# VH-VL binders against GTPase-activating protein and VPS9 domain-containing protein 1 (GAPVD1): the designs that were tried, part 1

No score or structure here was measured in a lab: all are predicted.

Target 1, 239 residues: GTPase-activating protein and VPS9 domain-containing protein 1 (GAPVD1), of Bos taurus (Bovine) (a5d794r147to385)
Amino acid sequence: SYLLQVLRYLIEFELKESDNPRRLLRRGTCAFSILFKLFSEGLFSAKLFLTATLHEPIMQLLVEDEDHLETDPNKLIERFSPAQQEKLFGEKGSDRFRQKVQEMVDSNEAKLVALVNKFIGYLKQNTYCFPHSLRWIVSQMYKTLSCVDRLEVGEVRAMCTDLLLACFICPAVVNPEQYGIISDAPINEVARFNLMQVGRLLQQLAMTGSEEGDPRTKSSLGKFDKSCVAAFLDVVIGG
Below, numbering starts at 1 at the first letter of every chain, in headers, positions and changes, except where a header shows other numbers; Kabat numbers aren't used for antibody chains.
ipSAE, averaged over its two directions, is called F for ESMFold2-Fast, E for ESMFold2 and O for OpenDDE. V2 adds 0.75 times the mean of E and O to 0.25 times the DockQ between the complexes of E and O.
[cut] marks letters that were taken out.
The coordinates of atoms that the task and the answers printed are left out; those that the model quotes come from them. Centres of patches stay.

## First folded at step 1 (VH-VL)

Design r6
Fold by ESMFold2-Fast, scan of step 4:
Structure r6 (fold): chain C 239 residues (1-239), chain A 120 residues (1-120), chain B 107 residues (1-107)
Amino acid sequence: as target 1 above (239 residues)
Amino acid sequence: EVQLVQSGAEVKKPGSSVKVSCKASGYTFTSYYMHWVRQAPGQGLEWIGEINPSGGSTNYNQKFKDRATLTVDKSTSTAYMELSSLRSEDTAVYYCARDLEWYDSYFDYWGQGTLVTVSS
Amino acid sequence: DIQMTQSPSSVSASVGDRVTITCKASQGISSWVAWYQQKPGKSPKLLIYAASSLQSGVPSRFSDSGSGTDFTLTISSLQPEDFATYFCQQYNSYPYTFGGGTKVEIK
C-alpha cells in the first residue's frame, strides 16, 4: 500500500530525527500520527479486530450497573450532597469520614484495575487476528527506532505500545459508538466516565517505563497485567 | 536464590492476636508486592491481603479488613501479618507469597507456611 | 466476590493418562486465571498464569485453555511426581479468589 510506504518514511524522517520521538508521538499532531489515524480508521481488518476485542467488555460495562469509578478523593466527595456525604462517610472532618472516603476510593480502584485487566485480557485473546498492516507499521517503528543510540530498548518498546494503545485502541474504548464497536446501546454519563477512566489508565500504562520506577508506587491504583501487554507487543512486532 | 522464610508454628487462645513474620532474601525486597494467603486444614486457599513494601500501602480482603494488619520492616526485608480477635475458624496454615511481576496478582514464590492453631 | 468452582474435587488416574481439571468463574474474568500445584505438606507452586503462560521450569505436559468463565488445566501424560492438589486463582477482581482444589491421586 502507498500509505504504508508513506508511514514508513515518516518514521524514518519525522520520528527518528526528533529529539523526543515519544513525546511527538503522544501529542498525536505530527504527520505520522495523523496519517496513522487516517489509515487505521479506514482499515476494515482494524475495525474487525477492535470489534472482536472491545465489543464484549464494553457491553458488559454498559449492561452492569457500575459505580462511578472516581479515584480522586476530593472529586469523589463532590459527587455527593452534604446530606449524602454524612450518610455515606459520617461527620465531615472526622477520622471516620476520611476512612470511609478512602474505602470507597480503594473499592473504585480495585474495580478499575479489574476492568482494565479485563480489557487487556480480551486484547490478548484476539492477538492472532491483529491486522497485518498495523503489525507491519509497528515492526517498522521498532526496527527503525532501535537504531537510535540515545533511545534504550525499553523506550522504543514503550513507543510501540503507545502506538498500539494510545493511538489505536484507547480512542475506540472512549468513543466506541463513533468507531462502530457498539450500536443501539446508549452510553450514560457514568458509563462514559468509566470508559474514559479505562482509556486514561491504558494510555498511562503505555507511557510508563521501567526506568521511571514502579508505577504502583506513584499511583494508588493496584495491578495491571503488564506481562500480558508485553507478550501482545512481542507477537505484534514479530521478534 | 529467592527465598521466603516464615516464623514458627503458633498456638493461641480465642480472642488473642498472632503476628507471623516472613523474611525475604535473594531479591530487592521493595520491588515486589507481598501477599498473605491462608489455608484451613483440608480446605482451599483464601487471600488475606497485599502490601507494597516500598510505601507500606495495603489492600485487604474485606473479610479480614477489620482484623488483619500487614506491615513491613525494610531494614530486615521482613513482612508481617497480624491477625486479631482470633476464633477457632482461624486455625490454618498462613503463607506469605511474592508477586511474579510489578503489576501482577499471581504468586511465583511462597513461604513454607506457618501453622496457627486457635484452641482453648 | 467472584466464586471459582473446580471439578472434579478428586480424580484417580494411572501414569500416562490424560487428566483434565475444570474451573468455572461466577462472572467473566477474561484470561485472568493462574494455576497452582500443591504437594502434601508443601506450599503451592505456580504452574500457569494469564490462562496460557507456562511458568519457567514447569514441564510442557501441563497446559491450559479457556477464556471468559470456563477454564481447563490439562496434564497430557500423568507422571508419578504429578500427585498433588491443583488450584485455580482469578486475579481479575479484588478480592483474589481460589478454586476449591482438585486432588490428583496416581493409582
Scores: ipSAE 0.000, ipTM 0.373, lowest interface PAE 22.8, mean pLDDT 82

## First folded at step 5 (VH-VL; from s4 with heavy chain S57E, light chain S30R)

Design m2
Fold by OpenDDE, look of step 7:
Structure m2 (fold): chain C 239 residues (1-239), chain A 120 residues (1-120), chain B 107 residues (1-107)
Amino acid sequence: as target 1 above (239 residues)
Amino acid sequence: EVQLVQSGAEVKKPGSSVKVSCKASGYTFTSYYMHWVRQAPGQGLEWIGEINPSGGETNYNQKFKDRATLTVDKSTSTAYMELSSLRSEDTAVYYCARDLRWYDSYFDYWGQGTLVTVSS
Amino acid sequence: DIQMTQSPSSVSASVGDRVTITCKASQSIRSWVAWYQQKPGKSPKLLIYKASSLESGVPSRFSDSGSGTDFTLTISSLQPEDFATYFCQQYNSYPYTFGGGTKVEIK
């Protein structure tokens, strides 16, 4: 494929030559990232993989989760009317209020973590049908950047994982309709919000140790096995 | 199917009390607040109060706080509204109504209404 | 208390007409408004809540708009079964209050 050749070229002459390839990739505006995303969206094998992997957990989310899984206390409060706030949390400014809000946040966080673990489970389970072309290009990226002295192997792995989640998996989680994963069930505002939350948390798991994550979901990261996303990458590129 | 079935019409003298019942079925009674709303003949709707069937917590419209008493019987999934010191102005159809999730106080299900007539 | 001023009190219309009902809150209630339909001798029926969500089973010809203090219920094409009284309600703050109602009757 000519596109694969171009992608490989960009690994050598854009990513490898960058002073900070991780930052470059995170911005999502470099030629490699843009082309990688376009390439992945055009692959039938990618569509099959995404459908096989994400259909079930998304459907479950659509059916079972009817509430906003908001984990930002301030935003959580804002979703309720003043009357509701009083009923649910008590007097504003009271210790009870703060406690009740936190309990709801904790509950939502727990639900979100459970959902994300399901997604991760399906990712690992279906990695055997991961697109060969994507596997190849990510492997090339890993091999090439691992030879760069200024880059640690762990950092390179993180970059590869981040690329897969940010440019391939998470977009499909957030917009499953676009990828043909969900076609017969409407996604309402609540479900869309929760899918976005799942996407964000998945992305943050890929950036373990990074300070660039969403502070709102950062506290949830400690509830995951540190190797959960790394295991996925290992299956993709080999351990 | 969610149903709210209220007690029959009442005719009362001024100064007396009335107690209206609302039997709920088709859903978990303790999971939703029960509200009471009245409507005088040819008039609008007026909110009386709400009760949490789970804990018994109540909130009243200040207009009725001294005369209205909301209670529930969890064993029979029945809500009650008692109004004392009845006046002619209390003549109205009284409704029980269920709210929705997280006590969002719009009412998706209503009882059929109970006419309370106060006359000398 | 939050006052809900509903207008008009009555409107005469024909089948197929566009009907607009407005409700103004005395203070901001954000989107915590619901609309009900009531037919004579019947209990109110929920139509719309949170100023955007259509209740299940409600025809798409019903819609609402607005935020803050000004809200509008619209029936795009009035049907015979739509002749009734309509009420707005705020559930932002205690006590919950209703508009005075709008009777939609046959011209």
Scores: ipSAE 0.651, ipTM 0.898, lowest interface PAE 0.6, mean pLDDT 92
Fold by ESMFold2, look of step 5:
Structure m2 (fold): chain C 239 residues (1-239), chain A 120 residues (1-120), chain B 107 residues (1-107)
Amino acid sequence: as target 1 above (239 residues)
Amino acid sequence: EVQLVQSGAEVKKPGSSVKVSCKASGYTFTSYYMHWVRQAPGQGLEWIGEINPSGGETNYNQKFKDRATLTVDKSTSTAYMELSSLRSEDTAVYYCARDLRWYDSYFDYWGQGTLVTVSS
Amino acid sequence: DIQMTQSPSSVSASVGDRVTITCKASQSIRSWVAWYQQKPGKSPKLLIYKASSLESGVPSRFSDSGSGTDFTLTISSLQPEDFATYFCQQYNSYPYTFGGGTKVEIK
């Protein structure tokens, strides 16, 4: 209870008083962000929610025979040896080479979108067990900041989404063994890379309508199941 | 469930040819390259070449270019390696092996091996 | 052709020992190397491939390291089932080439 009241105080004192509270929250270095993370990491109901939501889609990713789902064409090329590049793309420097690289980028993006939609689906089906105390503090942030004239309600909703996805869910996606979600399965380098890609795209959903979004991620944002994320947020903030 | 089953051991005379078969099952045969690797008794491994079963494209180790022929039969999911003008130095176990993925360059599934003995 | 020079040709070690096998390429191949285990009378088995990834079902006591021309396979705590011959393979350039092998003998 004291820690929840400190968090509520920081909403009023730190976030409400900031000239750019969304930036402050997203950087993760303000007192509210740090304490929220520490509180959620010490909360067993949060661990139970994260495990119920993330264990199965992470396990499915671990057993799938996928290579690195790289979407940057230059980084994609660098993952292959010269012999592999010739086999995959043909003669370096040719138009065919560039076309084949782009085809693989597009294929990887489609696979990555499907993975992220799977994670979003599990988020939706586990909404009922979202921790009460986290729901309370997010609801308090929404109510307090919605009354500030200089903050539009859409921006306040985006801040709540930032907190839930970027500060709570995504850290568990990218480091599931530290959160106790995965204990008996090895996470090889490829799987970790792909989990990080999922985490980055989940964070981009929180940045929808923000100038900070990755242009390539924004071009594919319409393919994600945003209705599930919006429904989850509505339940958390008081709906 | 991926399985590569090779033809049985053969004894050949110098100057003759041998054709080793490799029957694939448990996967889509045309979606992966097939490789051939040999191992002389008590020796290391030597890559002979590769074939794309989809279009029949081949790439050979130069050492074998004029003597080795790789083919496939898509209807039976079977790969073949023929080595001509046999010498006693060709005595080895011959393996077929599949890439992990068609663009990979290392082999996760291997046949049981076929001993070819060349002696007069 | 890229020559892969593997050493030692054999090593004798006790259960629990750390075993190190080296492979040297005749030119830079960055990190494009794979490692295989072969038990007597059996086909080779892939252990480690791209970006030092362990193949599924390979114990975590196996690891590799290196870049450029010098590469190392390490068995951190030798087990009785690790008695085998080990090979490196480069996949930087055609033709793919293998090291000469290292026989690991358990004392």
Scores: ipSAE 0.399, ipTM 0.783, lowest interface PAE 2.5, mean pLDDT 85

## First folded at step 7 (VH-VL; from m2 with heavy chain L100R)

Design p4
Fold by OpenDDE, look of step 8:
Formats: sequence, structure tokens, C-alpha cells
Structure p4 (fold): chain C 239 residues (1-239), chain A 120 residues (1-120), chain B 107 residues (1-107)
Amino acid sequence: as target 1 above (239 residues)
Amino acid sequence: EVQLVQSGAEVKKPGSSVKVSCKASGYTFTSYYMHWVRQAPGQGLEWIGEINPSGGETNYNQKFKDRATLTVDKSTSTAYMELSSLRSEDTAVYYCARDRRWYDSYFDYWGQGTLVTVSS
Amino acid sequence: DIQMTQSPSSVSASVGDRVTITCKASQSIRSWVAWYQQKPGKSPKLLIYKASSLESGVPSRFSDSGSGTDFTLTISSLQPEDFATYFCQQYNSYPYTFGGGTKVEIK
């Protein structure tokens, strides 16, 4: 494939030559990232993989969750009217209020963790049908960057995982309509929010060891098996 | 199916009290706030108060705080609204209504209404 | 208390017409407004809550807009079954209060 050759070229001459390929990829605006995303979006096998993998967990999210899984206490409070806050949390400024808010935050966090684990489970389960072309290019990326002395192997793995999640998986999670995963039911604002939360957590799991994560979700990351996302990559690139 | 069934129409004299019942079914009674709203003939809706059937906590419209008493019987899944010192102005259809969720403060299910007529 | 001023009090319309009902709050209630439909001799029926969410079973011809103090319920194409009285409600603060109602009558 011509496009695959171009992507390989970009690995060699854009990513490898970068002083900080991780930062470059995180910006998502480099030629490699843009082309990778476009390539993956146009790949029929990718569509099949995404549909097979994400349909069930997304449908479950759409059916089960009527509340915003907000984990920011301040934003959580703002999602309720003053009267509702009183019912939910009690008197504003009280210890009880703070406690009740935190309980809801913790509950939402737990729900998100459960959701994300479900998503990861499906990803691992269906990795056998991961698109060959995407597998190949990610493998090329890993092999090429692993030969760079200034980059640690763990960092390279993280970059590969981050690419897959940020440019392939998470976009589909956040906007399943665009990828044809969900077509028969409208996604309301609450569901969209929760999908975005799931997407964010998935992305952050790929950034293990990075200091650039959202502080609000960092606490949730400790609830995951640190190898959960790494295992996915191992299956994709063959260990 | 969620149902709220209220007691029948009442005719009362000024100064007397009335107690309207609302029997809930089709859902967990203690998981939703129950509200009472009244509507005078040809008029708008007026919120009287709410009660948490689980703990019995109540919030009242200040207009009715001294005259209205909300209670529940969890064993029968029945909510009660008692209004004392009745006046002619209290003539209205009284509704029980359930929160869509226990904290929502808008109402997805309503009773059929109970007409309370206060006349000499 | 937060007053909800609803207008108009009545409107005459024909089937197929676009009907707009306005509710003005005496102070900002953000988006904490609900709309109800009430037919004669019946209990109110919830239509819309949180200034955008349609209750299950409510036709898509019903919509609302607004934030802060000004809110609007719109029926894009009035149907025969839509002739009724409509009410807005704020649930921002105690006590919960309703608009005065708008009667949609057949022209």
C-alpha cells in the first residue's frame, strides 16, 4: 500500500528524527498522526474491528447510565440545582455536604473504572481481528523507535499504545456514530459525556509514567492493572 | 406500571382539616420523593411540599408550613397530605406527584387528583 | 420566591401551526426548568426537563430553549392532540413554582 509506505517514511524521517517524539505524537498534529488517523478511518477492516469491539460496551453505557459520571467535585455540584444539591448533599458548606459530594465522586469513579475495564476486555478479546495493516505500521513504529538510543523501550511502547488509543480507539468511543458503531439510537448529552470520560481514561492509561495526565483521573488510574493496556499492545505487535 | 391513586373528593367546612391519601405502586416507594401540588379551579399549579418516604424528611412551601403536614406509611406505600384550618381559598384539586428521580424536583407521575371543596 | 411569568395566557392556533410559549423567571434559574401539558380534567404530564431533555414518549415536535431567565417551549407543528394547557416549572430553588399556564385553543 502506498499509504503504508508513506507512514513508514514518516516514522523514519519525522518521528525518529524528532527530539521528543512522544510530545510530537501527543500534539496529534504531526503528519504521521494525521495520516494514521485518516488511514485508519478509511480502512474497512478497521471499521469491522471497531464495531465488533465497541458496540456492546457502548450500548451498555447508553442503556445503563442516565447520570453524568462526573469526577470533578466542583463540576459535579454544578450539575445540580441548588434545591437538588440540598437533597443530595445536605446543607451547603457542611461536612456532610462535602462527604456526600465525595461519595458521589467515588461512585462515579468506580463506575467509570468498571466501564473502562469492560472496554479493555473487549479490546483484548477482539485483538485477533485487529487490522493487519494497522498492526504492521504500529510494529514498524515500535521497531524503528526502539533502535533510538535516547528512547527507552517502555517509552516507545507507551507511544505506540497512545497512538492506538488516541488516534484509533478513543475517537470511535467518543463518536461512535461517525464510525458506524451506533446508528439506531441517538446519543444524548449525558451519554456523550460519559463516552468522553471513558475515552479520556483510556488515553491516560496509555500514558503510564507520564506527568501530563489529568489530576482528576490520576486517582482512578491506580485502580487499574498497570499491565492492562500493555497487554493489548503486546497482542497487537506480538509482544 | 407506576401508579399513584388518590383518595376521593372531599367537602369540608372552613376551619376543619382534610387528609388526602396517595397510594403508590409499581415502583420502590422509598426511593422517590413524593410531592403535593394543588390547582385551584381555572388556576395554575402551586407546590405545597415534598417528603422523602425513606426517612420522612419534609420540605414545605412556607405558605403552607403551618397548616400542611406530609406523612407516609411505608408499609402500605401511601403518602398523606393533611391541611388544617381550611379556607375557601383552599378549594382546589390536590395532586400527589413523584420525582422522576429522588432528587430531580420535577414530576413524571401524578395522581389523578383529589378535589377538596371548602364551603360553609 | 422565584416567580415564573408565562405568556401568553392563551393562544388560538390551527393544526400545523408553530406555537411558542414563553416563561420568564424573576431571577436566573440557569436551565432548571420543566414543562408540562395538562388536558381538561386530567393530571399534568411531563414534557421536557432540564431545558432540552424530552420525556420518554413525547413527540419530537416539542422542544424548548433558553437559559437564565427566559425560556421557550415550541410546538413545531401543532397536532389535534396538542390542544391543552401548558405550564413551566422551576426547580432551581424552594419553593418550586409554576408559570400561570398557557391554554392552546383551536382557532
Scores: ipSAE 0.785, ipTM 0.944, lowest interface PAE 0.5, mean pLDDT 93
Fold by ESMFold2, look of step 8:
Structure p4 (fold): chain C 239 residues (1-239), chain A 120 residues (1-120), chain B 107 residues (1-107)
Amino acid sequence: as target 1 above (239 residues)
Amino acid sequence: EVQLVQSGAEVKKPGSSVKVSCKASGYTFTSYYMHWVRQAPGQGLEWIGEINPSGGETNYNQKFKDRATLTVDKSTSTAYMELSSLRSEDTAVYYCARDRRWYDSYFDYWGQGTLVTVSS
Amino acid sequence: DIQMTQSPSSVSASVGDRVTITCKASQSIRSWVAWYQQKPGKSPKLLIYKASSLESGVPSRFSDSGSGTDFTLTISSLQPEDFATYFCQQYNSYPYTFGGGTKVEIK
């Protein structure tokens, strides 16, 4: 289609020419990112893939009677009243208070890891239903950028994962009603928060292998099923 | 199904004591605080106190501090509220109520209430 | 103790009306308020906790708003089953305290 050819053109003349194409892609500020998002949003096969992949894990999250899965210690504390804080954590300012807060953070992180692995599992189950048009353009991006001497193949693979997660999958996780994945089930504030946490962690997973700078700033936990994400990418780009 | 079943109505003389029971079923008794709330006839609600069934830790409304005693029997999943030195103004329906979650401090399940009447 | 002053003490309204009930706390409690419905001869029933979180099975016509000291429960379109007395409860500080109640009468 002409739109796919415009997208291929932008790979060649916008992404390839950028000083930092991964950062440009991650922010969604370039013409390629905007057009890719618009193209995927208008693609019926993309809607079918997203629904087949995301409907069930989102519905399971919606029926769970869970609170906010907050992982920032300070924001976690602020979600509770002074009376609740005393009950949960003990005397404010004590080492025991800090330790109990950290225990709850760790528990919430474990629950989020389980949720994210569930979403990854459904993604793996539906890899062969990934839209052909999107597979083609991601493969063109991989092919074109792999020929650039200043980009390592691992970085190009990470860019493809960034595109798929940040521009296609995560927007649908965060706003499933907007993408037609959920139509008649309410998404309350807690569920929205937790879906946003899943989206954030999926995007962080995509970024783990290509973070610029200090190696010790990589993902906070390596407990995700990264092999499923890599397998999905391999099917999309042909290897 | 979560259920809180309280003991029957009582008529008491001033100066005596009453002990109301609350039998819990349908959930893990030691995982949720139990609260006691009273309501005088035609009046609002008044929180008496709470107990952690796991370790027996209590917290009381200061108004009741020297007259109310909350206890539990983990083997029967039963909470108890004892109010001593009864006065006519203690005439009320007494409810047991469960925290929505063990730390929440608002109550998703309530007993049916126990009328305690204090009169001479 | 934090005093919760609830108003009005009663209201008469028709089916379909918007009903508004207020609670005022004697000091700031951010958003740490819960709302209960009590039908005659029955135990209270939790409606809303954490200011805006609906308990399971509570109709969406119930909502609340406010923070600090002023809080409002709204029934957007009153239904026949909403005849009851409504209470606010603060859980900011011990002891937990309740408003005096608002009796909603459908006529």
Scores: ipSAE 0.501, ipTM 0.824, lowest interface PAE 2.0, mean pLDDT 85

